# Designs tried in a protein design chat: VHH binders against Leucine-rich colipase-like protein 1 (LRCOL1). Part 5

Target 1, 137 residues: Leucine-rich colipase-like protein 1 (LRCOL1), of Homo sapiens (Human) (a6ncl2)
Amino acid sequence: GYGPQKKLNLSHKGIGEPCRRHEECQSNCCTINSLAPHTLCTPKTIFLQCLPWRKPNGYRCSHDSECQSSCCVRNNSPQELCTPQSVFLQCVPWRKPNGDFCSSHQECHSQCCIQLREYSPFRCIPRTGILAQCLPL

## First folded at step 18 (VHH; from r02 with S105K)

Design u02
Fold by ESMFold2, fold request of step 26:
Structure u02 (fold): chain B 137 residues (1-137), chain A 121 residues (1-121)
Amino acid sequence: as target 1 above (137 residues)
Amino acid sequence: QVQLQESGGGLVQPGGSLRLSCAASGFTFRSYHMSWVRQAPGEGREWVSSIYSSGDDTYYADSVKGRFTIARDNVKNTLYLLMDSLKSDDTAVYYCAKDSYPEGKWDYDYWGQGTQVTVSS
């Protein structure tokens, strides 16, 4: 408009430069673009939207919009996790793969969450034996 | 080469607080989960706390839950352990450990040298 110019309001910053406001960036898009907590000048999508980085599957979430999958669901767990949509674009519960950290058996694809050593965290591990027992390997 | 360097240990009174730091280098820190592990004199190593590469999910041993807080700064490549309400049985060498997940083994692949925490009257 025709009012006084604000300080440092030129759209001069390139992709990857730190910013506080969209207007600082050539892209007109100042948002979080990774797990890093800093806002950076970021490209808009091909639909010209300035969208923040979204969490991949397995990350804790509160809302579907935080997730790349657009699915934030509980997997028989008190916490919601970003979860893949099915081939029919439906949210299905996700379970953690072997080796991942866990708090309960039901969080794991194997349904087996144990502490293998005193110095280790609890992890999802494969069941073993013909009875599919949840025992240390 | 992967390097983990702990600091911030020392002598404190019961009920006191300390903040431990672990400076990480030689790997993409933000891609890996991290843990704190401690070893009291004459004892085996005991898991204390773990944190996801994202920093959003944290896990604690029952003995420290509610008193310790694990955190990370993926810009500074630093892992932290904030210890509050310290007791004499928290006396130990505290180690920073890099998790090998998801690349197999389901174990730590690198350890720091440790920092001594001593809680005494």
Scores: ipSAE 0.486, ipTM 0.840, lowest interface PAE 1.5, mean pLDDT 82
Fold by OpenDDE, fold request of step 26:
Structure u02 (fold): chain B 137 residues (1-137), chain A 121 residues (1-121)
Amino acid sequence: as target 1 above (137 residues)
Amino acid sequence: QVQLQESGGGLVQPGGSLRLSCAASGFTFRSYHMSWVRQAPGEGREWVSSIYSSGDDTYYADSVKGRFTIARDNVKNTLYLLMDSLKSDDTAVYYCAKDSYPEGKWDYDYWGQGTQVTVSS
């Protein structure tokens, strides 16, 4: 006599329950769901993609992939933060306005970091002239 | 009246350390960037270091980078310059300077009287 196959009630975990593998979840998606290093059963996207939680805007990041915006850039602080992309879907780092202290041309919106006087710090300076040259005023 | 008063200068041997202070009064200290500028004998004034009003960002001349540290205490209205690994070439009068930005030109509007730093064996 073939004994009753014990239906392994594979109790699939619901959304928000801790998991280790995708197969544990009813959604078949086990991902990081917060800043906490815990993996939880997560719903798949409309495209049936299992995506990890990404950091919202304003959170500290190291890579674009960490951010919901897919944009991790330096802002007014030395820290990289998740930042919304521009209207043109460009991930552009914040650059310093004219008058701010700088260490390199790339830090400035003007792309011009100059020491105007020997006793003054380097500052972001507007480019002048027809050729938009970065020259001390 | 705006006042800047430097202190902490002195005679030190090469490789020694000094801590300069600048006491600020007569303006909202926390609202302005501050700088240290030095003048060696027979030379012009040379920028040493600058710090943002918040204290979060600091800038250094290449000649002092890695050896000097600028800091500020906005509660005490005091600017500091920590000088390590001092060299003979660091001998100068050190001035505290208030940044004129954003109201003024990209310059300093007030200076201290300076404090003498002498590095000699």
Scores: ipSAE 0.754, ipTM 0.952, lowest interface PAE 0.4, mean pLDDT 90
Fold by OpenDDE, look of step 18:
Structure u02 (fold): chain B 137 residues (1-137), chain A 121 residues (1-121)
Amino acid sequence: as target 1 above (137 residues)
Amino acid sequence: QVQLQESGGGLVQPGGSLRLSCAASGFTFRSYHMSWVRQAPGEGREWVSSIYSSGDDTYYADSVKGRFTIARDNVKNTLYLLMDSLKSDDTAVYYCAKDSYPEGKWDYDYWGQGTQVTVSS
């Protein structure tokens, strides 16, 4: 009698091999593991999760989820970068120093964004007075 | 000597478009933020838009947001203002202004002669 045809176990790809789907990998984890756009078979975490590689601080990002810090914010550069979270574990955008252009109070380190003159751009300025008011100079 | 020369103004119908240019010379253009300021007849000067020296960040007055685009070419030492969906209220003389920051006060130290923009049916 012809024995049951052994289902050719499709050889799963090992760690480091290019993949397109999780099922291709022996680890059942196919994800980006570097800054390269290519997906590779990667090991699962200690919790048996397949997580994409997360960017360290200083790397370009588009979303908080891309970063190890879970914080992707714009700093003094035009690009969003992975940044550390604050002491309160908040992802706070970079605040501009005095003199820089601003659109809202929250953009400024001083929390004061005002138009000094009607024809002037909005700028971050220091708060004045004992009451720390945001007033034009 | 610092020179700013605006061009590209003219008469357009409501809903029309214009592109203003400002040719800059006499200073390191790429090192300074630049702005457009306009003055309508009988009114004071009004800030329109600003752009950082690098060109990465742009700012707009609420009145022009979504309609105007400021840009710069640091190789050509030229500032631009793309104006779309023009309205009658946009009628003004448009000035190119050099930012004085960080050397000066939080203001402009040099202005162009202006270019007239008239939006009329």
Scores: ipSAE 0.417, ipTM 0.763, lowest interface PAE 0.9, mean pLDDT 84
Fold by OpenDDE, fold request of step 26:
Structure u02 (fold): chain B 137 residues (1-137), chain A 121 residues (1-121)
Amino acid sequence: as target 1 above (137 residues)
Amino acid sequence: QVQLQESGGGLVQPGGSLRLSCAASGFTFRSYHMSWVRQAPGEGREWVSSIYSSGDDTYYADSVKGRFTIARDNVKNTLYLLMDSLKSDDTAVYYCAKDSYPEGKWDYDYWGQGTQVTVSS
């Protein structure tokens, strides 16, 4: 008995055409490729992966996975934005410069939040000395 | 000439509330951070609270957190300190201070004359 020849549905949709299933695309990849919630035929990566589009730096995000940088952090604004990772591939939020008021060391770019005088607020202070100590002058 | 004038101090019972005001003139008030500092009898000056120039961020000493609220009206050139749940240890002269940043050092360049707050049963 000749089993039904599975008609190889020749995927007819090219790159950029709207799709619902991977099989509709010549690339065999149907995914989100922009900010629009539409799925389009998308080229596979060099590793033959079908990956959704991710947000570039500066776009609003809620999770690291939304960003091309894989880094979604709070910036100087209360909003989380896609941000480039550091040279060490760390996802680091914006931190306060020296002179700004602070409540913890982690808020400061210097990682040093101290009260210089009893009558003054806590401020981000540069670390001093060869050992980069966080000490009041 | 820069002027800072505190008001609203007085005698209050423990658990009471007061609202201090500081009227500012002679400078662009909206461009500078402001602070409250107090001095108890026989003690040094102690930082109480600070507010950014925009009014969107506030900082408090641990001794006053949850009880005091710093605020500002940049249209009226006025700094406020709302003091709730007052304690005897809050007895001091309260000073309004102008931040010198960014033009100066990380300090105050102008002070008010102060207003007396006395918390006593």
Scores: ipSAE 0.755, ipTM 0.952, lowest interface PAE 0.4, mean pLDDT 90
Fold by ESMFold2, look of step 21:
Structure u02 (fold): chain B 137 residues (1-137), chain A 121 residues (1-121)
Amino acid sequence: as target 1 above (137 residues)
Amino acid sequence: QVQLQESGGGLVQPGGSLRLSCAASGFTFRSYHMSWVRQAPGEGREWVSSIYSSGDDTYYADSVKGRFTIARDNVKNTLYLLMDSLKSDDTAVYYCAKDSYPEGKWDYDYWGQGTQVTVSS
């Protein structure tokens, strides 16, 4: 014989739970909330919009829509990165701020990528000394 | 309370492989960069590898480049280190560390307890 029909148990899922439809979520918002391609229950904005999370500047991307700036360009790097957009809607060069991870001096706004301690990753660090050289503080 | 708990260490022969795991809790794991740091007997702590919060960008110390792979699973809140082609120089306690970037002081703000990796014949 035939078993009983499975009832669909829709719930008001909390933030971060997997979903396929908005109504599964307490937030009524099921969208991309991270770099993973699958959708999760996500808070709406203060204007009650259900918007996907987008990458900040400096993050690797393949399409403009992934970026908060709407700019995904190849800028001083072998891969495309999210970069700022000017008031004229033009993508501008991005260099990493102090404190961010790096692999070369050119990636950094400071032009200084060093490892301050043996347990630390390489980071963009302000230039130091009266000669403005790339030396540890 | 932030907690980082490493596992997967052990004894392995030269040329062997291990996979380390770090279970993270008490913070929004996907928002922070993560690192592996190791400490060999009688030495200071040495950076091994780092990964962006996104999981896409990875960084390696020259001593492990091409042999180790860092990865993360932001659904399971777990950091991984796949170690291949292990050599005696890799013998150390391996620590999982949470980076404070972009907040805080450009340093690690939390560390795990470590897991021992021993490479010997």
Scores: ipSAE 0.551, ipTM 0.865, lowest interface PAE 1.2, mean pLDDT 82
Fold by OpenDDE, fold request of step 26:
Structure u02 (fold): chain B 137 residues (1-137), chain A 121 residues (1-121)
Amino acid sequence: as target 1 above (137 residues)
Amino acid sequence: QVQLQESGGGLVQPGGSLRLSCAASGFTFRSYHMSWVRQAPGEGREWVSSIYSSGDDTYYADSVKGRFTIARDNVKNTLYLLMDSLKSDDTAVYYCAKDSYPEGKWDYDYWGQGTQVTVSS
């Protein structure tokens, strides 16, 4: 039995044009673009998949879903950027190195924010000892 | 020669405001974090506030948080401390200090002579 010939809907919309449905696009792919509030005709993957475009690493983002990595995290700047996932598939924000000023342990890569002296600011300090304790030096 | 010179101290009533300044010279001011430290009579020196070299990030002791504002002008090589809602416990000599990081220890390598702040009714 000859399966129903999918009517090649002559979609007239090219790549990058606004669309509402897949069939409107020559590519038969209409997806949300992270850079635009509208859905656009996008190319299919080599596997004929219709995937929304996501931002590569280093691009500004507001949500994890915007990023190819699925990780939108704060870096050293007040801006959030698409960043690669860790080996454990975690989204790890940038943390302050040792010596930087801090207000909480979570700000530090060492997870240790302490005041070494009463006249000194709080700083990120490396953990010491076999037990990796957060102690003043 | 590195020089830090504080000014703007004085006598104020409780609830009053002061603006301290620290004029810096003899080093690349914009490259170093700066701090304010105070010493009350008969007490040790205590950290008040710190600011990054860029001026973007500021840190405060809990005792002054919400009342004091640290700022800097890297063009004028000047550090500031805006002090609002002053209390008697804020009475101290206020010092500006240059951070030694990253070149030195996690400490201060230079201090000003200090400026006296007295909060009294």
Scores: ipSAE 0.741, ipTM 0.948, lowest interface PAE 0.4, mean pLDDT 89
Fold by ESMFold2, last read:
Structure u02 (fold): chain B 137 residues (1-137), chain A 121 residues (1-121)
Amino acid sequence: as target 1 above (137 residues)
Amino acid sequence: QVQLQESGGGLVQPGGSLRLSCAASGFTFRSYHMSWVRQAPGEGREWVSSIYSSGDDTYYADSVKGRFTIARDNVKNTLYLLMDSLKSDDTAVYYCAKDSYPEGKWDYDYWGQGTQVTVSS
């Protein structure tokens, strides 16, 4: 020894190595960079942002944050899918018109999915006031 | 002239399987939703399953979910019902029905003649 030395602080992990914190990475960016669920050391964008990969439209999702569009909605499908935002930048699910097949009230613009006859499928039907067999709008 | 002709019915033991077919002609098959409807002896007609014109979306009555599969071949203009794990209360005449949506009154505008399915020991 010739005097005390300053503690070395190495951000040693390269791109693609597993991480838990940004500072473990040479890039200072620890995030999801593919469909795989594990966080990995990832390059920052040209604007030096550490951005996670997100699912394209059409991929199955559970939360808005999983999607590039920031919209995880049920769009005439039994499961939620990443969908584009509307022209007004809102995540409003498209709902089925009257007469179309349905499995639940929420699939329908009318909020009313009923079986009119025993031989009929369930269909989206207009809600007509006092005949409230469906959720009110 | 719209024609719907069912086939594939027969006598099957409980737990058995059948495939029903419905040959369609006289209309643009791929443009319309299709359904299977059944009628047990002495009963009214009961909805079984429906399929969207594209074939992508399918719907089932609770009594048949997980046991029946509806399918269609828009090249051959044929509707199918694959029935598995059949029970005695599935005994019925099975009808193929053409949906009128979106043009009609949201009802069936044409029916086949039916094919008998009998589930009995």
Scores: ipSAE 0.542, ipTM 0.869, lowest interface PAE 1.2, mean pLDDT 80

Design u02
Fold by ESMFold2, fold request of step 26:
Structure u02 (fold): chain B 137 residues (1-137), chain A 121 residues (1-121)
Amino acid sequence: as target 1 above (137 residues)
Amino acid sequence: QVQLQESGGGLVQPGGSLRLSCAASGFTFRSYHMSWVRQAPGEGREWVSSIYSSGDDTYYADSVKGRFTIARDNVKNTLYLLMDSLKSDDTAVYYCAKDSYPEGKWDYDYWGQGTQVTVSS
């Protein structure tokens, strides 16, 4: 019929109701709005954008797209976590500074993980020489 | 002043187990990485294991992997070394060592007095 009943069936769902399409919602916005994977009718932003919620830094992730930072990397842990991008908008793993403990060259910013003395743990150290060498001693 | 006091050493049979403790005082224990180092008779000191200030990450020498477990209690200011499946080669004085990182020396700045571990029939 005429009036709000026909219009209500076209855009009738309120905030928080399950949906499949934007048009089902009074907000015209059907997206993920929490850690739960289900799409729900959600308010648009102050710029009238229908944006999915994304994980803040420190949350476990599998893909860059899950994160507000658009960066899902493994930094000093067995799990990938949402991580801020670098100053130049690069999504690279943070690497350990010189002096920090390590188990492989790749963990270190210097790409050099060695044991300086028999009583010392393996540490990230600066490379030496013109060729920036990292050799077992 | 920084003090590190090891305990828990002794005589044990091969295949046996021991738990070493290191009581720490005179510094903010939870802010520093800690290590165990051992010295066998007639030999130099050898790194055994290290643990981050947080306790989350641990590192082991190849000779002790799978047999020893390093742990720390930042409330009690105590470092531990759980030693399982002990062998004669594990006979040594075991030292607790305070790491200087991140202050940039990349070495230990304080050592305990050591505790003797002897593995023999």
Scores: ipSAE 0.493, ipTM 0.850, lowest interface PAE 1.4, mean pLDDT 81
Fold by ESMFold2, last read:
Structure u02 (fold): chain B 137 residues (1-137), chain A 121 residues (1-121)
Amino acid sequence: as target 1 above (137 residues)
Amino acid sequence: QVQLQESGGGLVQPGGSLRLSCAASGFTFRSYHMSWVRQAPGEGREWVSSIYSSGDDTYYADSVKGRFTIARDNVKNTLYLLMDSLKSDDTAVYYCAKDSYPEGKWDYDYWGQGTQVTVSS
């Protein structure tokens, strides 16, 4: 024998019905299927995975896992946004433009983070020369 | 037009603390990055710390990292430098500087008059 409340919730709800646990759904899948925070009984994928809806590119995010792309980076914005992965399945982060403050070469679009004077902060600067060396202007 | 007024300097013992302030007027303070720069006796000016216009990102010279904290209050138009664990080598005049970015000069366009910090036994 099963307990009253738990037995009554097992595998009875159809797609689109509100739920709190996977077991309440005929699909055995209780997850978010839209921007709304509420979980609903949702179809599993062809491979029987219970996957939540994820944010498309351009939506504000805090973690890679929120995004369909699995890539939550700053893309020419003060806020992190869901952004496409590169063709090699790598997140391509926003890089700082020339003149912006930096701590390392890798932060800059130019790949060049230089302190031009002892009283200046480090800044992203354009590369010079054919070899694209990171030299002060 | 643009005015930057530093205050809060003084004499402290090694290991002591000070908080410097820079009151800003004559420009839209919250739109510009700000920096602290210092000049020890007989030496050139040395970058200390910088902060984004938003206040979200901060940068520090290696010599002060972990000991100094830059902050800003965009409502009161004030830049701060909290200095902890002061050493004799921190003795200098400390200047507040307004960044010109993004105008393309990649330099400071205005400086305060400075406030003296002296670390001595």
Scores: ipSAE 0.529, ipTM 0.868, lowest interface PAE 1.3, mean pLDDT 80
Fold by OpenDDE, look of step 19:
Parts: structure tokens; C-alpha cells; sequence
Structure u02 (fold): chain B 137 residues (1-137), chain A 121 residues (1-121)
């Protein structure tokens, strides 16, 4: 039996998108941002509760409470970003993933920031497994 | 078809200012990082500046840092380069470049035709 094709309501908004009603969200949760008068789509718990909006890693924040990880860290940049929380409940400095622009090795998750070509921007790259060198792929 | 069209170049005296524009079309402009690259006569291409797709983060070559400002308008699909305190060494053809990330790696997949910037007394 062809189960009812859940009409992918192409109109459903993802997590973090502005909403007015729960039904607008894929999660069926539209909640107010505790820090802004805006309502956003938020995750729904296994208990069918809508969580308050929390910014994921990499998003700008002004306070720990804005972040999913409860970690808002100020880097050498004037900007504070949401960062992961370690198993020890410590806020880890924000590190850019591979491919992102960087200005220093410390900005990258891999600790590798290189310019592949003279006309290319600096980018975070992986370290080699054995030598831990910052080599372009 | 992806199109990048630079404008705003010209002749300027040392210490002068110019504003370059790059009109983008044929792709989702707001989804891609953009860069300015320049090429001086007899020299290779040199990276000048890059901006994230969101416009939040900007990066500059040391040679232009503090003098140039990269910006974008994702509504107008336009990339900008504000050039202040221009020097003779800034003389080059300036190209608008579309970043290939995330589809590609470490390069640009599309370039404009360039706009000439000449800094001379």
C-alpha cells in the first residue's frame, strides 16, 4: 500500500528561519527568541516540546544563553561566536571548518591556514595524518 | 550563464579613491563567497580581498589592508571594492571572482573581464 505520500509541504521552514505559527516549521515548533522579539523555528523534543531558539555553532552571539552549547566565546576578533562545549563542559574556541577563509592557523579547526595560489584567499585545510603538516590536498 | 561584470575603474592620482563594482548574474549570488583579484602589468595575479557569502567576514591582503574595503549587496547581486589611499602600486586590472566553494576547492570558477585601475600623478 502506497502510504500517503507526505506532501512535502515545500513551504515548511527549517530551524532558525522566521515563523509566525508552529505549522510553518518543519519541526512544528515556532518559538520566540528569548533575546529578540522574533519567533523562529525551533527543534521539537522527544517529549513534543518546543525548545527555545538557540544559535548553532558559528553564529554570532552576545551571551552564552544564545547558543545551543551555552558557549559564547570571543575570539581575537571583536565578534563573539557560539562554540562547542567539551565533554568537560568547557567552551571550546571557535575554529573554522575546512574550506573557510582564514587569517591565521589558529582560526582553523585543523590549525592550518594556507594560500594555495597567489591569487587565492587563505583557507583552512586539513592536516596530513602522519606528519601533521599543512599540505594542500 | 554566470556573468561577472566589473566597473568603476579609471585613472586616479595617488591618495585618491575609487569604488569598484561587480554585477553578478546567472547564479545564486548570496550563496557564494566573492573575491577581488588584481593583475599588474608584467606580474601574476594577486589576491586582494574576499568576503563571505553572508557579508559578515572580510579578508584582505596585507598590501591593501586598512585601505581597501570589500562589501556586497546580496539584494542587488553586487560586489564592491572601496579603495582609499591609492598608491601607484595599486595600478592593475581588477577582477571580480566567484569562489568555487563548496562545489570546488581552493579556486575561483568564474571571473569578470576586469576593470583597469591606474594610479598615477
Amino acid sequence: as target 1 above (137 residues)
Amino acid sequence: QVQLQESGGGLVQPGGSLRLSCAASGFTFRSYHMSWVRQAPGEGREWVSSIYSSGDDTYYADSVKGRFTIARDNVKNTLYLLMDSLKSDDTAVYYCAKDSYPEGKWDYDYWGQGTQVTVSS
Scores: ipSAE 0.474, ipTM 0.791, lowest interface PAE 0.9, mean pLDDT 84
Fold by OpenDDE, last read:
Structure u02 (fold): chain B 137 residues (1-137), chain A 121 residues (1-121)
Amino acid sequence: as target 1 above (137 residues)
Amino acid sequence: QVQLQESGGGLVQPGGSLRLSCAASGFTFRSYHMSWVRQAPGEGREWVSSIYSSGDDTYYADSVKGRFTIARDNVKNTLYLLMDSLKSDDTAVYYCAKDSYPEGKWDYDYWGQGTQVTVSS
């Protein structure tokens, strides 16, 4: 008995094309794309894993899970962006270095935003002294 | 030679608007943060506003917040200060100042001659 020829469903869909099943994709990977409400044919990882495409660094995000870095933080922009994690794999917002203009202590890496002179803008300044006080130099 | 030249000052009624300009030359304008500083008669210099070199971030003194807008045109090498809802207390000489950072101290290295703004009924 000639068994039903399994129609070789030629996975004809390329990367980025809308899909419903993994078998529809040449990559054999159909995943949700965070940029589109639809599932798209996605390349497998270097480990041949079919994972949802996550947003690269610099893209707008609402949750850590949306980001390839697993880190969605509000930096200098009013919007949350996918940001690389720190060397210690910490997802922390980027804070302004010393010398940058600031409006609050929280904006500064030093946690010290001071107006050094009445004619100068507020700047992030290093904390000084044994007690690391936020004082004008 | 670095030059900063303010213009656009004048006499205006309370509630009026003015637009100050500062023409910059003699340096790479787009590479430096810029500020407006004012000095009222008999008072010291007071910071008004600052803008990053890119123009993306702006900062204001509480006294002018919501009324003044700092802007820059890096193609024209010009700094602007849009002043709305002017008050008598805004009467001062307004100076354009070049930020010295990062090459210098956290200060201004060059100042304009200033432009007089007078708010009076």
Scores: ipSAE 0.745, ipTM 0.953, lowest interface PAE 0.4, mean pLDDT 88
Fold by OpenDDE, last read:
Structure u02 (fold): chain B 137 residues (1-137), chain A 121 residues (1-121)
Amino acid sequence: as target 1 above (137 residues)
Amino acid sequence: QVQLQESGGGLVQPGGSLRLSCAASGFTFRSYHMSWVRQAPGEGREWVSSIYSSGDDTYYADSVKGRFTIARDNVKNTLYLLMDSLKSDDTAVYYCAKDSYPEGKWDYDYWGQGTQVTVSS
């Protein structure tokens, strides 16, 4: 008796998902990430060229080419981050939203980077109270 | 069911190195930030390091900065902690923890059982 053929659900992976072969990706592009020896699904151009994976806004970067926005900007932190690009192709300052990991108050939109618990990472936290204090809840 | 399993702990001399691993299953590993947390004898749990879901951004406690490296393999669903220049103060049980963000509070929703690291001459 021929056992049921396991339908290989070739679930096509989206952009940024780990891959081993081009065929695994919806874009048909599986390329090496410059930051890690890992391959990720990347966008394909209209010319059928695979693009390298680029970092979204808020990620650490060293060069503009690493960022999806093509904007790697040093903020008040010693670290450069990928930042949004304006309609005028200008890089704008970017700050991390609440909940994101941080190393300094200046990284956060709230200007509040705190460790809520001793076992937790520092996170951007909304300021509380009438005085908008940066205090653990 | 979500599972986190740490390995790679052991006894090492001061100045030595260890590599911890955390095997993750039961969830979409690539979608969540991960952390290492340690607990020394008689002390509370202490944050060690965190890594973004993509692996592109890492954070460290001041006590381990420059000595420890957090990394992940999203294909293998594995979190790593490379520990260099180990000190006696690094002696602890090391836990792998899954970040609950963005679905949960700014906390961990799952923990491993931990792996013992002992630094002694």
Scores: ipSAE 0.746, ipTM 0.956, lowest interface PAE 0.4, mean pLDDT 87
Fold by ESMFold2, last read:
Structure u02 (fold): chain B 137 residues (1-137), chain A 121 residues (1-121)
Amino acid sequence: as target 1 above (137 residues)
Amino acid sequence: QVQLQESGGGLVQPGGSLRLSCAASGFTFRSYHMSWVRQAPGEGREWVSSIYSSGDDTYYADSVKGRFTIARDNVKNTLYLLMDSLKSDDTAVYYCAKDSYPEGKWDYDYWGQGTQVTVSS
């Protein structure tokens, strides 16, 4: 005899479900939605575009295309990172916000990476005082 | 609420290896950075190592760099410290600490009870 056949079941998948084609998704948008290379049903942007997830600023990268900014550069870091892009299409340095972990002053937006207490990690800290000083290391 | 339970401490000979574990519960483990901190007899607490919530970025005190490895398993909600080439001055109580970043004070908001590591004379 003959057995049961697969039936095509399109446009049924909700956000976050695995997919191969846009048509499988209620959103009509099947794209990369995380660091993992798997495609998932994803919401379209406010401009109704189905765009792949790309890495935010500060994420490790190897190619410009991995980054939301289209900028993958080695700026004050041992590894290439996603950085902002200006309106002139120039890659701008990304620097860590206050409170984030760091290993050098240059990683921080504040240019100040210190260990406030012996039990604390090094963190980006705001500069304070008349000369906007950062404590010596 | 938040619970951090260290384990894996013990007595080890110089040059030996040990793996510490910290089982985490009561919070979304994968959303927070984590650290190991140690306290030797008669001393204050000393930062050892930190790891990002993602597990990809790690930081080490100079005294342990190259010998210790911090890691995490966000599925098992467990933080690890792999200690190699142990020395007598690594003898301490080792604490697992939950970082508060980005939620304000830039400090730890929870600590484990600690696990004793003793490197024999």
Scores: ipSAE 0.537, ipTM 0.866, lowest interface PAE 1.3, mean pLDDT 82

